# VH-VL binders against Exodeoxyribonuclease I (sbcB), part 2

Target 1, 149 residues: Exodeoxyribonuclease I (sbcB), of Buchnera aphidicola subsp. Schizaphis graminum (q8k923r203to351)
Amino acid sequence: PKLFDFFFKYRKKNELCRLIDIEKFTPIIYVSSYFGALRQNMSCILPLSWDLHNKNILISIDLFKDIDKLIVFCKTVSISNISIKDLFDLGIVLVYLNRCPILAPIKVIRKEDTNRLNFKKYFYYKKINLVKKNYFLIDLVKNVLLKKN

## First folded at step 10 (VH-VL; from y2 with heavy chain E31S Y55W)

Design w2
Fold by OpenDDE, fold request of step 11:
Structure w2 (fold): chain C 149 residues (1-149), chain A 118 residues (1-118), chain B 107 residues (1-107)
Amino acid sequence: as target 1 above (149 residues)
Amino acid sequence: QMQLVQSGAEVKKPGASVKLSCKASGYTFTSYYMHWVRQAPGQRLEWMGEIRAGWGNTDYNEKFKSRVTITVDKSASTAYMELSSLRSEDTAVYYCARGDYYLYFDYWGQGTLVTVSS
Amino acid sequence: NFMLTQPPSVSVSPGKTARITCRGDNIGSKYVHWYQQRPGQAPVLVMYYDSDRPSGIPERFSGSNSGNTATLTISGVEAGDEADYYCQVWDDSSDWVFGTGTKVTVL
């Protein structure tokens, strides 16, 4: 209940953008039916970059997904053979800021809800560090999405 | 390495305004939030407001919302806090403190004493 | 309006253990952070997320939080530990809230 109250305070585009920090790899909470009822319709996502074609599209990674699998895939498969569906299946998520998405900072997750939502901050930060060590992934994802759109 | 350096002590009369500065160094200024927290003599710390340094968005304590304005100069890596309509109760040490999406403040300025007296 | 209450003072002999409590309604459901403030100085973060220590903070400092009470524990107290200590949380309705503060005196 309190979580959703907070979401309403950040529903405006300018306030949503305030939560996004590409440069320092700041994770955020994203509430969407995209993640399914089993995940309580939410996930912790890592903003990677703005789309090169549309500035209202935020390219992110679902930190619930297996980041190692994504990295291995991107290292072994030629960029010409990578589809956008492949990226989505491997954890890439597009957030459309002009569609009033429900975003919130990590701090809105209460300690008592951590287990219920299976949000383990320590593991998320490890995945973030993994992305930082494989920075090529960001450029690759950007280029694939640019070519396919 | 990370450091927040605040402007010097101020003496003001009731009804006046004061503008304090906080210069950041040792980190990417625009990647963090800057908060202002004050402490009256013998009292607890009191949060006043925050600013997203890279974007300029602000959020204020309702107690001060009508009198406080927080701004930044990104080119100078400096945050500012202006408090208007000063009263004796505003006499306190004012701190800038770095924050993020996390719940705490990891680096603090040295503080600036503001004295309000007739 | 969420409030945090601390004892005004705690006295401890060198080498002994000091325990500073921070009470709040169901505070165990929140993350608690702690700051040390020596006389005439700015606060310094000494504990975050209940029990995590920032770099440079000695292992003598530990934290816990459950029920209605969070506790900062300082084992092997030294003269340099004499300071005011403040607990802090973030609340949905009150934003950032600080405790009343505890003065730790080393006898």
Scores: ipSAE 0.032, ipTM 0.683, lowest interface PAE 5.6, mean pLDDT 89
Fold by ESMFold2, fold request of step 11:
Structure w2 (fold): chain C 149 residues (1-149), chain A 118 residues (1-118), chain B 107 residues (1-107)
Amino acid sequence: as target 1 above (149 residues)
Amino acid sequence: QMQLVQSGAEVKKPGASVKLSCKASGYTFTSYYMHWVRQAPGQRLEWMGEIRAGWGNTDYNEKFKSRVTITVDKSASTAYMELSSLRSEDTAVYYCARGDYYLYFDYWGQGTLVTVSS
Amino acid sequence: NFMLTQPPSVSVSPGKTARITCRGDNIGSKYVHWYQQRPGQAPVLVMYYDSDRPSGIPERFSGSNSGNTATLTISGVEAGDEADYYCQVWDDSSDWVFGTGTKVTVL
């Protein structure tokens, strides 16, 4: 609907990297059927790290998910028992930059669309802070992804 | 219908511990944070810490981190705050308050006076 | 750490307008929330996100936030508005920060 009024600008890897600022914990909008039609095929994601092996993979977290649940799971379950599926179920999202993903800055969400799309930007501030305070998650996720099976 | 009902006033000696309770009703307890905020006589409000009721994870103000413990009993819809090694400076009214990712406190308990004196 | 400063007191005549300020460095970049606390009572949320009014709070309460100053405005002041008022923000480094408090006296 009105969400598709967003300007689509960056489609190539070099252009997409301009939207990504892991150092400043900059959230971005990711449009993908992965999220489903009930979520308007969109989410606000937080880039965490580039994959250790494949530099085209941006490891991110879906900020619509329960970040506290992810943190508690990763602190209480032994790393050897954490599967890739567990991480995806808890909100880890892989963005493949070489597949021309649709990414946009969070600022392109118009204020009139915020409530309609349940995109409450101040909702993310605490979630981003939780990730900053639990930085161990980034290395844990990278190590789990190194497992080939 | 939403209520936060706290335990009664306490009088303690320095060095003792106190454990306060906050019973919630009228909402889904496990879907929110519970916070503890205190107010010394004539002073501003001071945040002590929080717990995510559904998962039990906590975060504390660094000032209190070594002495405060916040817990929940999900089956009783009750949050607890324990403050150890009490000092006279800990004399205050202690409030529980409901919060979420919205970054404000929408409902408050009635407060519990804790008096620490020799 | 992030600091919020309020005037200690404000006096206002019934029916007039009270303005309660909350000063902080670049507070306009943050969301400000306001609480009313009557003597011997718990705080009550009266404004959030600078200017949004919770259900049950009369329209004569309004708020603004820009630059270094946030303001809670109470029009048509009544005796029941006599209370302490606290501003509050969340800050990434300081977490939950409350203002110094302002006693509103209706005389």
Scores: ipSAE 0.405, ipTM 0.775, lowest interface PAE 2.8, mean pLDDT 86
Fold by OpenDDE, fold request of step 11:
Structure w2 (fold): chain C 149 residues (1-149), chain A 118 residues (1-118), chain B 107 residues (1-107)
Amino acid sequence: as target 1 above (149 residues)
Amino acid sequence: QMQLVQSGAEVKKPGASVKLSCKASGYTFTSYYMHWVRQAPGQRLEWMGEIRAGWGNTDYNEKFKSRVTITVDKSASTAYMELSSLRSEDTAVYYCARGDYYLYFDYWGQGTLVTVSS
Amino acid sequence: NFMLTQPPSVSVSPGKTARITCRGDNIGSKYVHWYQQRPGQAPVLVMYYDSDRPSGIPERFSGSNSGNTATLTISGVEAGDEADYYCQVWDDSSDWVFGTGTKVTVL
């Protein structure tokens, strides 16, 4: 409820863009059928970078995915052999800002909904720190998308 | 622990410029926005502009855009606001205030009085 | 140009409830934030996103927002609550907008 209220109040592109802070590594809530009904059509994503060709495309990580698996994959597989599908399967998510996506800050998640939605802030930030420690991942993902698109 | 400490009061003549400072501590300076908000005597708060401390990009109130410059010194965790072509109506207390992706201000400096008089 | 209008003053006896209104066209479609400014001091955030309290703000403070009016309610008013209160929103065309301010006097 609060999540959707936020969206309706701040649905314009410029307002949504303010939620995105790549440098700060600020996770955000993303509501999309992409995540399926089992996940209640939402996830917590970490913005990584803007696409190099399209400023409306935000490259993010689904923080519900296994970040360690993604990191190991990217360390062991040659970049030339990494497909976009591989990245998507491992948790990379593209958010199109020009399509008015439903985004919201994590704070809109009520405490009582944390368990229901399986939002564990501590684990998300652990994953965020893992991404920070493996910053190469961001450049690699950007390059893969650049070459494949 | 989190605090914003601003420079001292200023007295200026009309037409002069003033540059105020705001030193941040207790948080990662480059991870937040810094805003400047002023308040003339007995008047409401008035937003002047913002800067993303880490990147240096700015946005200004159109009212002040031609006269205001906001900058940061990341090494000193300090934000600055320079206002030129001062007028008597610029007499006010000037505040720095921290912002983020949220659209409110969670921490404020103590304020700096700027008096513009002949 | 988006505008926020507040009553100039509200007087309240200790222990009673003060209600500070903030009016704006369809303000209910925006999140409203509130600041307390005691005499000679800097503003302090006391309410954000209509009804959320920052850490350290007592439960006596509550907020609501619907239609054209947001309200900051202070129950069990204390002498220390005497201050100016400002509502604030962000507007697409006007950026950060503050209300006219309300002086709360504790009688």
Scores: ipSAE 0.012, ipTM 0.644, lowest interface PAE 9.0, mean pLDDT 89
Fold by ESMFold2, fold request of step 11:
Structure w2 (fold): chain C 149 residues (1-149), chain A 118 residues (1-118), chain B 107 residues (1-107)
Amino acid sequence: as target 1 above (149 residues)
Amino acid sequence: QMQLVQSGAEVKKPGASVKLSCKASGYTFTSYYMHWVRQAPGQRLEWMGEIRAGWGNTDYNEKFKSRVTITVDKSASTAYMELSSLRSEDTAVYYCARGDYYLYFDYWGQGTLVTVSS
Amino acid sequence: NFMLTQPPSVSVSPGKTARITCRGDNIGSKYVHWYQQRPGQAPVLVMYYDSDRPSGIPERFSGSNSGNTATLTISGVEAGDEADYYCQVWDDSSDWVFGTGTKVTVL
């Protein structure tokens, strides 16, 4: 399978960073048990930023989640009242590139598999545009993450 | 059975405001966008704005942004559109339409005719 | 601002094929959706994502999109197909854009 071959080809951080283009808002596939077996242990994520202190951490957003909910929450709740758990529940995902994560470009997923695996590429366009229009979100998330206990 | 049922026709004078309603049934109202689209006589469809029913955030066509307010009542599964400072050019049929992150409108209300005349 | 233009009208004989075009700069890079509007009625979605047909729409409706032109094709045209047809896209900068509309007349 082409997905399996890709995983073996791109495992080291320097090779994985070629898949990441934050400035072009390029979504990627992330395979992790974090998402659970019902989601086939994978999701489509949008890289947002590198963490301020740990440059092995890629702060991303799970595009399967309700992006409007995340944006409204971050606009209406004072930053001092936003917990890290709130952000994770709303779709913020941390990818640790020094832990050999499984990342792939979306094109590796076959068209016949996109509906079966709950990947709906057409949802990405509007969701990505919502993130672009709400660029304050990136700095807000980075600041909340700095307050980890 | 999914339905979008709109309020009845309105006749208004220039300078007045109108508030239209769109009641949804047969689906989870708070999981979708509601859009408002109008059609002046003999003209094409024109998008006015949207609201994410579950969260209340809006986005408007810049042409209408200063005069349009879209709201929801989640408990009544109803969306509203208010257009202020009415002009004769605002005479049109106004539709509500359901959308989501998909890039089209899958269900439409029956339309509400608003006539603006002296 | 992204613009979509359609021919104002198309005449077609019963049983023949109607082709309704929608023109836009590089429209082939976008997803095109189509609506049918019968006189005095609300629009109805008849095609989405260029070529996908909603449930309840006859298979004689089909769509294509490449280059600068998207096309809705109605084969075996019936009197009930007489309506206005609008194409629509969503664009990053222009948001929701509708075409100018095409009246299909079955003669």
Scores: ipSAE 0.364, ipTM 0.779, lowest interface PAE 3.6, mean pLDDT 87
Fold by OpenDDE, fold request of step 11:
Structure w2 (fold): chain C 149 residues (1-149), chain A 118 residues (1-118), chain B 107 residues (1-107)
Amino acid sequence: as target 1 above (149 residues)
Amino acid sequence: QMQLVQSGAEVKKPGASVKLSCKASGYTFTSYYMHWVRQAPGQRLEWMGEIRAGWGNTDYNEKFKSRVTITVDKSASTAYMELSSLRSEDTAVYYCARGDYYLYFDYWGQGTLVTVSS
Amino acid sequence: NFMLTQPPSVSVSPGKTARITCRGDNIGSKYVHWYQQRPGQAPVLVMYYDSDRPSGIPERFSGSNSGNTATLTISGVEAGDEADYYCQVWDDSSDWVFGTGTKVTVL
């Protein structure tokens, strides 16, 4: 019940922006049918950057996905041969703030829900730091998205 | 269970080289990074470099890049750090420390004192 | 180059609370980690990602990070807490950076 109340309070763009800290690489919970019922319609995502053309679009990584695969792919495949679909398949997620997405800080996940939600905070942070060590990913993803737009 | 055991203390003259070892146990050696961090007497910890044990990729502190070489023997689960052209300022305790994709060090060796004196 | 500065020393009576600060330009935008180093021993990780405790570290250790200052707080200080404490971050330009260290003395 408290979780739903929280989500209700953070439905407005101004409130959502308070959850987003790109500079610190702060992970957030994203509730969306995009992730499917098997994942309880949610994921922990890492905000990477705002879209260069549309400030309402938050470029993020689904931390449930294998970040190593994404890194290897981006290191071995020429940027000219990388499609947006490839990035989506590898865990890139676009969050549209103007569509009132359901976002929440990871602290809303209770310890008792960790197993149920398969929420592994350590691994998420590990992946986040992997992204930090491979900062080129952010620029690459941004550039690939620019190709389409 | 996880342990990093370093080689013994070294006494060297200026201009010489020293090669330290760090033997890992209790975890999959090739799945992690191994870092080397030193600490001069009364000084802060100073990162020297890292190696991805499984792949052999290295990254060095620019300060030491010309003098330091980090290697691994995967069969022995051992990391090495060689520092050449030793100076008196290189007198310090040298630590190996485990890392991963996370950007901190979760396990440390006991340290190896290297004394450089004429 | 990114730098971290700590007070050289903090004195605290047993049972009281010690606060060790780590200052850096916009350090709040980074994750800060902390190490305890007892005399003659190797560093031990006592806090990571600002406020997470490794297994075996008591709850009386806590961490925070905002603005230009990260803080390691040790409540109910014990004699065994006497040590040097170092904050640490990773920086894009400076790689792994350690603080100047703080000697905590239990009076």
Scores: ipSAE 0.016, ipTM 0.677, lowest interface PAE 6.0, mean pLDDT 89

Design w2
Fold by ESMFold2, fold request of step 11:
Structure w2 (fold): chain C 149 residues (1-149), chain A 118 residues (1-118), chain B 107 residues (1-107)
Amino acid sequence: as target 1 above (149 residues)
Amino acid sequence: QMQLVQSGAEVKKPGASVKLSCKASGYTFTSYYMHWVRQAPGQRLEWMGEIRAGWGNTDYNEKFKSRVTITVDKSASTAYMELSSLRSEDTAVYYCARGDYYLYFDYWGQGTLVTVSS
Amino acid sequence: NFMLTQPPSVSVSPGKTARITCRGDNIGSKYVHWYQQRPGQAPVLVMYYDSDRPSGIPERFSGSNSGNTATLTISGVEAGDEADYYCQVWDDSSDWVFGTGTKVTVL
């Protein structure tokens, strides 16, 4: 399949960085066992920021998760009570670019694979807008990770 | 069968408030957005606001933000919309509509006519 | 404010094809959804994401979207298709935007 060919071509950090556009809120495909076999080890993620301490870590959000839940949690729970596990359970994902992660632009998903891979392409526009409107989330996550890293 | 059943018609004076209800059945209420959309006589549909039923967070059309409040009662699977400081131009049919992240409204209530006149 | 404009009326003979246009600046970069509203009734979704048909909507309904124009096409028009039709988009600055509406008359 064309998707798998793309995955194998782009594994080095400098090639992967060309897929990442934090400023334009560009979602990308991330293939990782982190998501589990039921989700076919794949998700659409939104890059948010580089980690404050380790520049090889791309802090991202899993767009398949309930973004409203994450936002409400971060607005209502005191920062001192927010654990890293809470953030991961709610959709925060770390991508280690020095570990040759499998990333691809969302456009390489074939139409025939959309239903099989459970990619609901159109979900992401509103979810991305929710992140833009709640920009505080990005700094909060960076600081929680810095404190506990 | 999926249903959105709205409260009955209202007649109000200018300056009053109205609170409309929308009871959902046949789906998991807390997993979706509920939207409120109005339609003045002979006019287009106009989005007023939304609430994520499971979490209670809202977003409003700037035009109505100072006068509209959308709430839910999760145990009753019911959404509410309150519009204050009513004016004659608020005369319209008010619809509740179900949505999610998919950018359209897939189910609509029957509508509630609100008439504002002196 | 992002705006959507539709012709106020379209007349079509039974069995012929109705084409309902929805115009907006670069609307082709957005996903267009369509609603049918019969007199005294709530809107019903008849097309979403430009060209996808909800369950229960006949195959004679189709849609397209490119450039500045989206179009809902109803082939083999029946008397029961007589209604008002509204296009709709979501826009990141204006949120939920509806078109001006088109009354389809079957005569």
Scores: ipSAE 0.385, ipTM 0.793, lowest interface PAE 3.5, mean pLDDT 87

## First folded at step 12 (VH-VL; from y2 with heavy chain Y33W)

Design s1
Fold by OpenDDE, look of step 14:
Structure s1 (fold): chain C 149 residues (1-149), chain A 118 residues (1-118), chain B 107 residues (1-107)
Amino acid sequence: as target 1 above (149 residues)
Amino acid sequence: QMQLVQSGAEVKKPGASVKLSCKASGYTFTEYWMHWVRQAPGQRLEWMGEIRAGYGNTDYNEKFKSRVTITVDKSASTAYMELSSLRSEDTAVYYCARGDYYLYFDYWGQGTLVTVSS
Amino acid sequence: NFMLTQPPSVSVSPGKTARITCRGDNIGSKYVHWYQQRPGQAPVLVMYYDSDRPSGIPERFSGSNSGNTATLTISGVEAGDEADYYCQVWDDSSDWVFGTGTKVTVL
């Protein structure tokens, strides 16, 4: 309920943008049917970069996914052979801010809701650190998306 | 109201071991982490280790890893910290502190003074 | 080995503003938390995630973090604000790291 209350209050694009801090690697909650009913249509995502051609598109990582697999994939497969679908399958997510996505700060997830939502915030921070250690991933993802557009 | 109540002051000789307790109340014990942080006289706070109260998983500061053991008794909502091979430098106030998914400590025990002297 | 450095002391008159800095390499890319420790007492969380106040903490406490410096600001300082203040971060290699601490004295 708190999550949705937040959304109703801060659904405007300019307000949503305030939730996004790429430099600080700030995770945010993203509610979308993209993640499926088994995940209760939500995930914690890590903003990586804005799209180079469209500043309404936020490139992010679904922190529920196995980031190690993405890293290994990006290290072993030539960039020319990486498809957008490959990235999406491995956890890359595009958020369209102009489509009024449901976003919220991670703090709106109360402790009592954590178990219900199977929201493992602690582990997400570990994954964020993993991304920081493998910063090349961000540039690679950006380049792949740029090349394919 | 959430509270962490720690055991009383300890006086130990070098080479001995000490086991401190931290009893939690006012919240679901098994849903949080319990950390131990110490503070030597006039020194900064120093993180020692953590335990996920519901599962028993531990992580320790490398500085103490060989000497510290953190455990919990879920039935008693109590966390324990045992430090072995005590030395004079271990003289400090030892705090238990509640941790969450967020990487800070929101509630602290009152502290336990451990004095190590010959 | 990540380190946090604070000034040893800050003196302030009642009603004035105290600013406590916490320096660390690219600390602006981390979330900083702050604790107040009055003499003979346990630490108390007074700021988390740079600028969020826990329930019960007065609005005259505020926080910021950018570049290499995080700052805890206490406006309208009161006698009860006299304490040691510690900044804290979590680091992947160093785990929980506390600052060197700042003693705030209310003159």
Scores: ipSAE 0.020, ipTM 0.647, lowest interface PAE 5.3, mean pLDDT 89
Fold by ESMFold2, look of step 14:
Structure s1 (fold): chain C 149 residues (1-149), chain A 118 residues (1-118), chain B 107 residues (1-107)
Amino acid sequence: as target 1 above (149 residues)
Amino acid sequence: QMQLVQSGAEVKKPGASVKLSCKASGYTFTEYWMHWVRQAPGQRLEWMGEIRAGYGNTDYNEKFKSRVTITVDKSASTAYMELSSLRSEDTAVYYCARGDYYLYFDYWGQGTLVTVSS
Amino acid sequence: NFMLTQPPSVSVSPGKTARITCRGDNIGSKYVHWYQQRPGQAPVLVMYYDSDRPSGIPERFSGSNSGNTATLTISGVEAGDEADYYCQVWDDSSDWVFGTGTKVTVL
């Protein structure tokens, strides 16, 4: 549909990096078959960190997932027992900027499109705050992913 | 029909503790947050803390953090709030309120009056 | 710390319009929610996300939020609207913040 023409505006890595502000906890829209057709191949993600080995990899969290579940898991399971699969199952998402990902700022979603795209951006504010209050999560995820690369 | 039913009024002496209950019905208790909000006579509403009923993780207003404990009994669909080292200024109506990630409180209990006097 | 200030009272004649303000620094960047509290009763949500009405709240209740002021507007005021009204936001630094409250008196 013509609606997605506006989402393909930012395709190259240097253009995509202007959408990403880890320090300000800026969520973005990510369109990918990773999420599946039932979710319209789309999610709102929160960038957490760049991968230390591969600066094309943006480590993010899927805000459609239950963020509290991820936080509790990371608090209660020993870091040596946390697998990469555990993190992916609980909402960690890798965005490969060299694979031409479809990213857009959340402000381009119009109010009238919110329900049709199953996107209710006001639900994300508390989730982002939970990540801010649980900053250890970011360091833990980086450490687990660093060991596995 | 969703309902939050709170325990009855309490009269306490300074230095004592009080434990209030909030029984939920008409929804899946473990999928929501439970909040505790108090209101001293003639004053505004004041948020005390929250618990995610399904996981038991809590967050507290720093003002109360040293004296408040929020817990749940999932099998009874009941949240509890315990306030210790009571002072006369803790005299208030205490409400439980349901919330989620949507940043407002959609259902409130009827309130429990706690009176702290010598 | 983030603060929300409301006028202590508003008097309005039946059938007229009551406007209840809630002032906060750059409150227009936040979503504002409103609660009605009748004497001796628990608060009831009457507006959320600035201007959305919960089910069962009549259309004469409306809301707006811009700049430093959010407003709950009650048109065609009835005796049953006599209550205390509180605004509320969620804030990064202060979490759950309630306004000072406004008593609406219908004369």
Scores: ipSAE 0.029, ipTM 0.649, lowest interface PAE 7.7, mean pLDDT 84

